# VHH binders against Methionine aminopeptidase (map), part 12

Target 1, 301 residues: Methionine aminopeptidase (map), of Saccharolobus solfataricus (p95963)
Amino acid sequence: MTEDELNKLLLAGKIAAKARDEVSLDVKASAKVLDICEEVESIIIENKAFPSFPCNISINSEAAHYSPTINDEKRIPEGAVVKLDLGAHIDGFISDTAITISLDSRYQRLLDASKTALEAAITNFKAGLSIGEIGRVIEKVIRAQGYKPIRNLGGHLIRRYELHAGVFIPNVYERGLGVIQSDSVYAIEPFATDGGGEVVEGKSITIYSLKNPNIKGLSSRENELIDFIYTRFNYLPFSERWLKEFSTNVDELRNNIKNLVKKGALRGYPILIEIKKGVVSQFEHTVIVKGDSIIVSTKSL
Key: E = the ipSAE of ESMFold2; O = the ipSAE of OpenDDE; V2 = 0.75 times the mean of E and O plus 0.25 times the DockQ between their complexes.

## First folded at step 1 (VHH)

Design f02 (framework vhh_7ocj_1)
Fold by ESMFold2-Fast, scan of step 1:
Structure f02 (fold): chain B 301 residues (1-301), chain A 126 residues (1-126)
Amino acid sequence: as target 1 above (301 residues)
Amino acid sequence: QVQLVESGGGLVQAGGSLRLSCAASGSIFSIYAMGWYRQAPGKQRELVAAITSGGSTRYGDFVKGRFTISRGNAKNTVYLQMNSLSVEDTAVYYCAAEVYTEYWGSDHYTVEYDYWGQGTQVTVSS
């Protein structure tokens, strides 16, 4: 890792932490999810970065993958447990972070479970350690608080313009995942629940990424959309809200997106819902491993 | 962006052995799992074997005990050692790679693979 690359990673982390910490204060009953995410994304852009993926707001039993749509009217319910998940990048050098806000004091212990698991994971994070041991630490902390970790979600290796770069950081013990590498960037993201400890796919898809830009048999307009996506987002996840410059016709955009997913040009990310509809909490930081140093790029300012 | 190059297919006698290999290039560290599927004429494609980046393996029920999947020293190459071959093993064998994602299923027998090789013919003669 060069010093220039490290500086971009650190700045992306600082910008994401700023957006997270400022906008989390606006998570209140009746607030529009669209307003919250547009504020997050606005702060990132005003600070001369770009979102590394669309702001996610996942409520109660939703664990991940809801980003507001164009003209979204969804509001935060009373007593909601809200996961705010966001990230920034500078020239593809990525940060990724999440916080849970509870509007119901009954769930504070559930929030503490994933938060303390994240803290324990970071404390134990070092080059040469088996990745499965991080999962062991996370599982132990969450279960000690009386909750279940979500087994089929976890953290990930991050590389330039690759949000998920081929290494999984589990929330439970798992064999054979390799070892933590020096000169590497990881997201660590414990999920805790009072449910079954597994997510299933829901009906909504609001987040997409480029999967294969070279699919044959596409119309000229479909190829133009792929070129637009690649130029602006690379292989990073994106929202339909970010395509207004390509078309102001919402029906055209949605039809093109659905068709490109069906043809394998785009990947859709279905919303993920706890299998027993248990409430989910999540906290997440981006961690830079540089020699013997562990740097939490997304820690509070 | 992963490319898969298959080798080792061909004609082999019943009771014999054959070793298939698949070499991956491109974004190698993005690969969560690599595996082999097969498809005989008039039949559905079925999982033969798969191996995760960490070395965990899965097998189709009809090949357990006869076939072994392994990873090469460079870890960008996956091998399928096929022992005790029968005429019923005759098929086109496809190498496949699955890349990491924020979501994934716990049942690796049904995982969707993101990249596919062109296929290699295995013919077992009596």
Scores: ipSAE 0.000, ipTM 0.160, lowest interface PAE 13.5, mean pLDDT 86

Design f03 (framework vhh_ozoralizumab_d1)
Fold by ESMFold2-Fast, scan of step 1:
Structure f03 (fold): chain B 301 residues (1-301), chain A 127 residues (1-127)
Amino acid sequence: as target 1 above (301 residues)
Amino acid sequence: EVQLVESGGGLVQPGGSLRLSCAASGFTFSSYAMYWVRQAPGKGLEWVSEISSSGGSTKYPDSVKGRFTISRDNAKNTLYLQMNSLRPEDTAVYYCARETVYEWSGMGSYTEYFDYRGQGTLVTVSS
């Protein structure tokens, strides 16, 4: 890792933390999810970064992968438990962070479970440690508080322009995941639930990424959209909301996206829902491992 | 290191039965949903069956529903596929696959994000 690369990672982390901390204050009953996520993304862009993925707002039993659509009218319910998940990048150097906000005091213990698990994971995080041992720490902390970790969600290795770079950091003990490497960037993201401890795919897809830009048999317009996507987002996830410069016709955009997913040019990310409809909490930081140093790039000031 | 080793394939007559096994190692087997997928000669991968981590839930496509049964033994780290009323169209290499972690895989698609390590086991249905 060069000094320039480290500086970009640190700045991306600071910008994401700023957006997270400022916008979390606007998470209230009846607030539009569209307004919240547009505010997050606006703060990131105003600070000379780009979103590394669309702002996610996941409510109650939704764990991940809901980003508002164009003209989205969804509002935060009374008493909601809201996961705000966002990230920034500078020249592909990525940050990724999340917090849970509860509008219902009955869920404070559930929030504490995933928050304390994140703190314990970071405390134990070091180069050379088995990745599965981090999962053991997370599971122990969450279960001690009477909740279940979500076993099929977890943290991940981050590389330049790769949000999920092929190494999984589990929320339960697992063998065979390798060791934490120096000169590497990881997201650590415990999920806790009062449900079954597993997510399943819902029907809604609001987040996409480029999968294969070289599909044959595409129309001229479809190829133009792929070029637009690659130029602006690389292989990072994107929202239909970010395609307004390509087309102001919402029906055209949605039809093109649907066809490109069907043809294998784009991947879609279905919303993830707790298997028993349990309430989900999540906290997440990006950590940089540099020699003996563990740097939390997304830490609050 | 995740390893999945399939066995139990072979040559059978139409209408016959086979039981496939998959020995899993290198991960906590009881924590993952498991899949059987197959690849017929000259075709892509096709999802055949899935089973939840506990074994309490199973799913099948219409092409095999009522004929194939997926099961697991978490104490033995073993996945099974009982195949009945086999048809020539079932001829394929069968792979045992572990659930792809949603955030790590980027989606969790049935046909695209299976994490399998074995060479598979060949099932030939022919007279």
Scores: ipSAE 0.012, ipTM 0.373, lowest interface PAE 8.7, mean pLDDT 88

Design f04 (framework vhh_gocatamig_d2)
Fold by ESMFold2-Fast, scan of step 1:
Structure f04 (fold): chain B 301 residues (1-301), chain A 126 residues (1-126)
Amino acid sequence: as target 1 above (301 residues)
Amino acid sequence: EVQLVESGGGLVQPGGSLTLSCAASGFTFSSYALAWYRQAPGKKRELVAGITSGGSTVYMDSVKGRFTISRDNAKNSVYLQMNSLRAEDTAVYYCAATEYSVDYGWGTYEVTYDYWGQGTLVTVSS
């Protein structure tokens, strides 16, 4: 990792933390999810970065992968437990962070479970340690608070223009995941629940990424959309809301996206819902491993 | 022999400031994570703030923006700067040190810490 690359990672982390901390104060009952995520994304862009993925707002038993759609009317319910998950990038150098806000005081302990698990994971994070041992630490902390970790969700290795770069940081002990590497960037993201401890895919898809730009049998308009996506987002996740410069016809956009997913050109990310409809909490930081140093790029302050 | 020696405690009025210091000896300070815990009468011990060997920090929610933890590896010391003190901050404050291992973690269980100081009393009252 060069000094320039490190500086971009640190700045992306600072911008994401700023957007997270400022916008979390606006998460209130009746607030529009669209307004919240557009505020997050606006702060990132105004600070000369780009969103590394669409702002996610996941409510109660939703764990991940809900980003508002064009003209989305969804509102935060009374007493909601809200996961605000966002990230920034500068020239593909990525940050990824999340916080849970509870509008119901009964869930404070559930929030503390994933938050303290994140703190414990960071404390134990070092080059050469087995990745599965981080999962062991997270699981112990969450279960000690009387909750279950979500076993099929976790953190991930981050590379330039790759949000998920093929290494999984589990929330439970797992064998065979390798060791933490120096000169590497990881997201650590414990999930805790009062439910079953597993997510399943729902029907809604609001987030997409480029999977294969070379699919045959596409129309000229579909190929134009693929080129637009690659030019602006590379292989990073994107929202239909970010395609307004390609077309203002919402029906055209949605039909083209659905067809491209069906043909394997785009990947869709279904919303993830706790298997027993349990409430989910999540906290997340991006950590940079540089020799013996662990730098939390997305920390407050 | 290993020692963690806290200092800087005392009586302070609400809204005042205090700096706690913890001087460490007998182990390789730079490779250890350090934490400040507190215990008020009738309550269990709780994590106030922590700092890793790499400088990453953690704070309990009620002290964020008011307290700052820092370390000086050349002096084998960790500090807790406490501003805007409140009556509920009254407690015995303990310095604790832990090596990175599969059995250790911030705020999970204090029994996992390798070393503990004897504590310093902070009283916030008029």
Scores: ipSAE 0.000, ipTM 0.097, lowest interface PAE 21.2, mean pLDDT 87

Design f05 (framework vhh_7ubx_2; at its last look DockQ between E and O 0.01; V2 from the best seeds 0.00; counts 0 for: pae E 10.6 > 2, unsure alone 62.6 < 65, placed apart)
Fold by OpenDDE, look of step 2:
Structure f05 (fold): chain B 301 residues (1-301), chain A 125 residues (1-125)
Amino acid sequence: as target 1 above (301 residues)
Amino acid sequence: QVQLVESGGGLVQPGGSLRLSCAASGFTFSDYAMTWVRQAPGKGPEWIATISSGGSTMRDDSTKGRFTISRDNAKNTLYLQMTSLKPEDTALYYCAKDSTYEFSPGMYSVEFDYRGPGTQVTVSS
């Protein structure tokens, strides 16, 4: 990791933190989720970065992966527990962060569970440590609070232009996941719930990413769309909202996206729902491992 | 680039004393609150003390009265003076920087922007 790369990572983290901290204040009952996410993404862009992925705003039993669609009229309900998950990147150097806002004071302990777990995870995070041990730390903290960790949703390795780079950071102890590496970047994101402690895929998909740009048998228009996506987002996740310049016909655009997913050119990210419809909290930071030192790039300014 | 390097740890007998140091560089040391945390095997992280321009705070338990946090801004160094050490004080001790910390008595946090590699303290007869 060069100094330049580190600087980009740090700046990206700073920008994401700024967006998070400013926009989280706008999370209120009856607020449009589209307005919130557009503001997040606008702040990121205004600060000379790009969104690492479409702003996620998952509510109550929605654990992750909801991003507003074109003309989305969804609003935040009364008493909602809202997960705002966002990231900024500079030249592919990625930050990833999340915060949970509860509009119901009864869920404060649930928020504290995942937040405290994140703090504990970061404190224990070091090069050479078995990754599963981070899971143990997170699990212990969440369970001590009387909640359940989500077992099949958690943090991950981050690489340049790779949001999910294949290494999983669990919220429960798991063996055989390798060790934390120096000169690496990780997202740590404990999820806590009063439900079953597992997520399942919903039917709706609102986030996509390029999976295979070299799929054969695509139409000319489909290939154009693939090129458009690759040029702008590389392999980072994107929203249909970001494709307006490609086509103003929303139905056509959605059909093309759907077809490309079916053909294996694009990956869709289903909304993840808590299996027992429990309420979910999430907090997330990006952590840079520099030797035996740890840098939290998405810490508040 | 921000760097924190802890030193001063080691093996001591119960009742002994140690003075930990944290050498800071890569930022204006005097502008930031600095924190000591520790992690014992099989235990969760523990906040020990924080010192800012506004003062210092320390956990209110058996460590109070035995440990003292201080800093030398001219040397960019954070200190933790430990006395009357006990076996339960055995842990890896970390120096941490937190850009968001505002000094408030009774405030506890294990969050930080940057953490050093730590120095091992072992108290054993």
Scores: ipSAE 0.005, ipTM 0.211, lowest interface PAE 10.3, mean pLDDT 92
Fold by ESMFold2-Fast, scan of step 1:
Structure f05 (fold): chain B 301 residues (1-301), chain A 125 residues (1-125)
Amino acid sequence: as target 1 above (301 residues)
Amino acid sequence: QVQLVESGGGLVQPGGSLRLSCAASGFTFSDYAMTWVRQAPGKGPEWIATISSGGSTMRDDSTKGRFTISRDNAKNTLYLQMTSLKPEDTALYYCAKDSTYEFSPGMYSVEFDYRGPGTQVTVSS
């Protein structure tokens, strides 16, 4: 990577960390999920970046993929364990970060498990190390605290305009995943649970991305929507909330999205729920590997 | 489309050596990590070694000093060089194409995508 590219990655990381740290203070019982995520996304835009994906607020046994919808009235429950997951990009140079906030003191050890696992993973992260060895470190730390890692979730390689670029950073030991490369960017994201240690897809979908812009047989309006999506978001995930410039008719918008998913033009992101409904904690940083240097772009300001 | 064909097995005396080969076709060989797995009679499969697309290797500690995994991307061929063979090494040896699938964004499946039919290694006098 060039110096200019590195500077964009570092700035995207700082902006995401700023939004995360400031808005986490507003995660309280009765707070609207919509207000929290709109504040995150506003901070990112005010700092001259764009969200790399919609702000996620995942509660209790939800691990990932809930972003608020238009006019969403969902509120944070009393005693909730809340995952706040967000990211920023500058010209497609991406940051991705998450923290867990517990409103219930009984879950502090569960939070410590995934947080300490993230710290241990970063400490051991270096070019040339087998990726599966990072999973071994994460698993050992989480299990030592009496919890299970979530085996089918993990971190990922990040490339320009590619949030998930085809390399998986596991939360358990796995084989055949390759080695950590220099001049590369990774998200490292341990998940810990008091449940079964695996997620399943739920029925709710609130996040989408462009899958195939060249599907035949689309209406003029559907083609206009695809062009709008590609122009503004590329292949990055987006929320229906970000399509208000295209249409203020919520029912029209939702119907078009549903039809485009069915036709294979868009991908939906089902919410991910712990298989035994166990409580989930998560912490995540974006790490830049530059020769022998490891730079945590999303560390607190 | 994807095919893996192992060869090079046979009967060998304790302390002997064998070189196993796996010929790959139907995919871009250089893009994938490749693995050797063995299965002894009456036992489940046991991982031996993996080589990444970039050439980095991981090996089981019990065989690390005796077995070497390597690849020749120009020939689409995976190798396992085995030395100091023991009766306990008797098994059917498979090569496998490793694959990680993101079947839902952020949700992954890690499994061997394909296995060959295997090549038999028997270590006895």
Scores: ipSAE 0.066, ipTM 0.479, lowest interface PAE 4.9, mean pLDDT 88
Fold by ESMFold2, look of step 2:
Structure f05 (fold): chain B 301 residues (1-301), chain A 125 residues (1-125)
Amino acid sequence: as target 1 above (301 residues)
Amino acid sequence: QVQLVESGGGLVQPGGSLRLSCAASGFTFSDYAMTWVRQAPGKGPEWIATISSGGSTMRDDSTKGRFTISRDNAKNTLYLQMTSLKPEDTALYYCAKDSTYEFSPGMYSVEFDYRGPGTQVTVSS
């Protein structure tokens, strides 16, 4: 990692932390999820970065992978437990961070479980440590609070223009995952629940990424959309909300996206739902492993 | 029918090099993360390296950077380049396919859908 790359990672982290901390104050009953996520994305853009993925806003038993659609009317319910997950990038150097806000004080201990697990994981995070050992730390903290970690969600390696670079940082102890690498960037994101401790895919897909731009048999319009996506977002996730410049016809746009997913050009990210419909909390930071130490790029300003 | 067939193993002297291959068929290879695992006699399976569909890699530090995973999506082939081989590297090496990567990259399962029969690597003088 060059100093220039490190500086971009640090700045992307500060911008994401700013957006997270400012917009979390607007997570209130009856607020539109669209307004919240567009505010996050606007702060990032106003600070000369780009969202590294569409702002996620996941409520109660929704664990991850919901971003508002075009003209989305969804609002925060009274008493909601809300996960706000967002990130920024500068030239493909990515930050990823999340916070949980509860409008129901009865869930404070659930929030504390994932928050404390994140703090413990970061304290123990170092090059050469078994990745599964981070899962042990997270699992121990969450279970000690009387909750379950979500075993099939977790953190991940981040690389330039690759939000999920194929390495999993588990929320439970796991052998055989290798060790934390120096000169690397990771997202650490404990998930805790009062439910079953596993997620399943829901039906809604609101987040996509480019998978294979060279699929044959696409229409001229479909190829134009692929080129538009690659030019703007590379392989980073995107929302239909960011494609308005390509087409103002929402139904046509959605049909094109659906066809490109079916044909394998795009990857969809279905909403992830807790298997027993338990309530989910999440806290997340991006950490940079540098020599024998780590830097939390998304630490509050 | 998913098939994974490893090759390139054999008897090699300490300090030597081998390149293992895993030929894949029966699925869209470019859509999946692929993994190398080894198993020495009397020991459990040991993860070596994983490569994402996009080419990002993670490698076990226990090999001290001596092993490099790569893939050629056009040839449906996964590779493991091994150098500076030591007697403790003696094992059956096999490749594995993970089902979770194609549909939900943030979701992870430690169970593999398929593994190959493996190729034996023996390092001795």
Scores: ipSAE 0.006, ipTM 0.242, lowest interface PAE 10.6, mean pLDDT 87
ESMFold2 (binder alone), look of step 2: mean pLDDT 76; pTM 0.755

Design f06 (framework vhh_7d4b_2)
Fold by ESMFold2-Fast, scan of step 1:
Structure f06 (fold): chain B 301 residues (1-301), chain A 124 residues (1-124)
Amino acid sequence: as target 1 above (301 residues)
Amino acid sequence: QVQLVESGGGVVQPGRSLRLSCAASGRTFSSYAMGWYRQAPGKQRELVASISWSGGSTNYADSVKGRFTISRDNSKNTMYLQMNSLKPEDTAVYYCAASDYGLWSYSPDEYDYWGQGTQVTVSS
């Protein structure tokens, strides 16, 4: 990692933290999810970065992977527990961060569980430590507060233009995950729940990424869409909302996306829902490991 | 917006104790992670101790671990540093700091709001 690369990672973290902290104040009952996410994404762009993935707003038992669609009418319910998950990139150098906002005072302990688990994980995070030990720390903190960690969700290694780069940071103890590397970037993201401690895939898909740009047998229009996606987003996740310059025909976009997922050119990310419909809380930071130093790029400003 | 004011500093003999207080005004105190930093003459500011917004997580510099205790009372909008077994090496200006959204860090850059500092001198 060069000094220029580190500076881009730090700036991406600062911009994501700014968008998170400012827009979280607008999370309230009856607010449109679309308005919240477009405000997040606008702040990121105004600050000379791009979203590293579409703003996620996940409510109550939804843990992850809901981003609003074109003309989305969804509103935040009364008493909702809302996960706001967002990130920025500069030239592919990525930040990823999340907070939970509760509109129901009964869930403050649930928020504290995942938040203090994130604090503990960062405190113990260092090059050479077994990755499974971070999961042990997270699990201990969450369970001590009377909740379950979500065992099949966790943090991840980040690389340039790769949001999930193949290394998993668990929320429970696991063997065989390797050791934390120097000159590396990780998202650490504890999830806590009053449910069963596992997520299942729902039916809705609102987030996509490029999987294979070299699929044979595509129509001319499908190939044009693949080229547009690669040029604008590389392999990073994107929303149909970001394809306006390619086509203003919503039905055309949705049919093309569906067909490209079916053919293996695009990956869809199904919404993730707690298995027993338990309420989910999440907090997340991006950490940079540079020699013996741990730098939290998405810290509050 | 938060304003932080430190108190409780002074001159004390080695082996004695002092308790520092940091009073916060402005926004909701319980939403902030908080920490104590110190700066000796001619040195950089260093972290002494930090505490999460809930009080559920604390962290200490190796040089003070076992001697100092950080705590907070969210109902009084106040954070404390109990300093026991004071040494001449603890002589410094002590600053309290606060950061939105409750996470604590070793870096001064993690903190949004700073007090003006309170002098602690440990001398015989």
Scores: ipSAE 0.000, ipTM 0.124, lowest interface PAE 18.1, mean pLDDT 87

Design f07 (framework vhh_7ocj_1)
Fold by ESMFold2-Fast, scan of step 1:
Formats: C-alpha cells, structure tokens, sequence
Structure f07 (fold): chain B 301 residues (1-301), chain A 123 residues (1-123)
C-alpha cells in the first residue's frame, strides 16, 4: 500500500463515517427512505468522493440490498429497526460501513449484540490471525446476548474498485478461510437476529453492477447504457437513481436494465431477508491492516 | 489444506444425463456459496450454476431448466444434475467455493477451485 493509497482509504472512511453519523439522526418513523439515502449520497459527493455502492436502507427482517428506487415512496414504519449501510470511494479506494437505528426500545439488546461483536472483532483483528477466529469472537458475543449471528453473511476483503474481493470474514467459526494479511483492507460486519440465523433472497432487486460489458446482440441504446455505467461506476454496484443523466424516462430505463440482467450484461442483487422473518441488526467498519497497525477508517470522531 | 475435487464427468450421448459431484476437504461447505463453471476450447469460462449457503440458486441462460445444483452439507458435497445434454455442453466443468454469499456471478468472487472434470457430449 502506498502513502497516497492509504490517504485515499482514510479519507473515504472519514467521509462515509460523516454521512452515516449525520444522516442516522434523520432516521425516524414516516421518513421517506429515498430522502435518507439521497442525503447520504449527497454528503458523500459534496465531500468530493463518490458512493462505493448505493445507500442500503433495510428494515426489520431485511438484512441487506434494499436501496430506494426512482420516485420511491416507501416510509420508515413505526417501531422499525433500520440498517443504514453505505460507503464512499476516492479513485476506487473504498470504505464500507453500517449502523442500526432502532425506533423500538425492545430491540436495544439486539443492536448491542452486533455492535459489541464488531468491537470485539476489531480488538482481536491482526495480521497472521486465522480469519475463522474472528468468526468465533463474533459468534460468542452475539450468542452470549441471546441472539443468533447470521451465518451466511459476513465481512469481506476490499480492493481498488472491488467491493467484495474474494475473502470472507465469517460471523461464526469456520476453518480454511486463511489468515488476515498485512497491507490489506477488510470490511467486518456482524449481523445478529432473533430469527433463524440465515438469510434468503427475496424477489425485489434495486441494486445492480456491471457483469459483462461485451455481450453480443445488444441494441445501440443498450450498448450506450453499458458504456455509461462502466465510465461512471466501473464494476461497483449502482442504483437506477444514478442513471438520470442517461435517461429521464423511468419506464425505458427499467426495461433496459431488466433486459441487460436477462442477457447477462448486468448483475442484480436480490434483497436479503432473514429466513424466519426475524429482526436483524448490523454494524460494520472498514479496517486497514498496515504493517503492525490496525486502522478503523470508518470510526466516528 | 483446502481442496475441491470434482467427479462424475465422462462421455455421454446427446439427450443423456450426468451427475457431477464436488467434494470439499479441509473446510466445511456450510457457509460457502458454491458455483459450477465450464470452459470449452476457444471459449470464455462461463457460470453454469450457483448456490448460496442458504440454498438460493442461480443458473446460466444456456442451461434453461436442464441443470439443477444442490447441496449435500452432511456429505460436504455439492452436486450438478445435468439433463438433456447437447454437444454444446461439452466442456471442462469446475467446482468453485466463494467466501462471500452475494454477489457471486464472476470468477473473481470464488476463492477455491477444483481441478476440473471433462464432460464430452457426442451426437
């Protein structure tokens, strides 16, 4: 990792933390999810970064992968448990962070479970440690609070323009995952639930990424859309909301996206829902391993 | 030591069936997403089928309801049932394990790969 790369990672982390902490204060019953995520994304852009993926706002049993759509009228329900998951990048140097806000005091212990698991994971995080041992720490803390970790979700290695770079940080003990490497960037993201401890895919897809820009047989307009996407987002996830400069015709845009997913040019990310419809909490930080130092880039000031 | 070992490949006539197995050793598959990829001579490697640790499945368009991926977690094995095979299905088939659930549609998202097993479909 060069000094310039480290500085970009640190700045991306600081910007994401700022957006997270400021906008979390606006998460209230009846608030529009669209307004919340547009505020997050605006803060990131105003600070001269770009979102590394669309702001996710996941409610109750939704664990991940809901980003508001164009003209989204969804509002936060009374008593909701809300996961706000966001990130920033500068020239592809990525941060990724999440916080859970509960509007129902009965779920405070569920929030504490994933929050304290994240703190414990970071405290134990060091180069050379088996990755499975981080999962052991997370699982122990969450189960001690009387909840289940979500076993099929976890953190991940991050590389430049690669949000998920092929190494899994589990929320339960697992063998064979390798060791934490120096000069590497990881997201650590415990999920806790009062449900079954596993997510399944729902039918809603609101987040996409470029999968194959060289699909044959596309229309001229479809090829223009792929070029627009690659130029602005590379292979990072994006929202239809970010395509307004390409088209203001929402129906045309949605039909083009649907067709490109069918043809294998775009990847869709289905919403992830707890298998028993249990309530889910999540906290997440980006951690930079630099020599012997562990730096939490997304830490609150 | 982490290994994925494929078996079940071979020669079959068009319209026939094969069942591929992928056995994991040195780790448990319970928390991994699994994929089957294939590569024919002169072609890019393609995703055939994927299954998350929770059992959600995804298939390539070219296998259109002919193939089924499934998990046998008690046996630490993933299967690919291949029905109504055509000569265009001829390829080396690779098993892959991904350390992250979703998204898992490119080779870059899989950490462990098997050695591959040859499937040849004759007319």
Amino acid sequence: as target 1 above (301 residues)
Amino acid sequence: QVQLVESGGGLVQAGGSLRLSCAASGFTLDYYAMGWYRQAPGKQRELVAAITSGGSTRYGDFVKGRFTISRGNAKNTVYLQMNSLSVEDTAVYYCAAGSYEWPLMSEDEYDYWGQGTQVTVSS
Scores: ipSAE 0.000, ipTM 0.170, lowest interface PAE 15.3, mean pLDDT 87

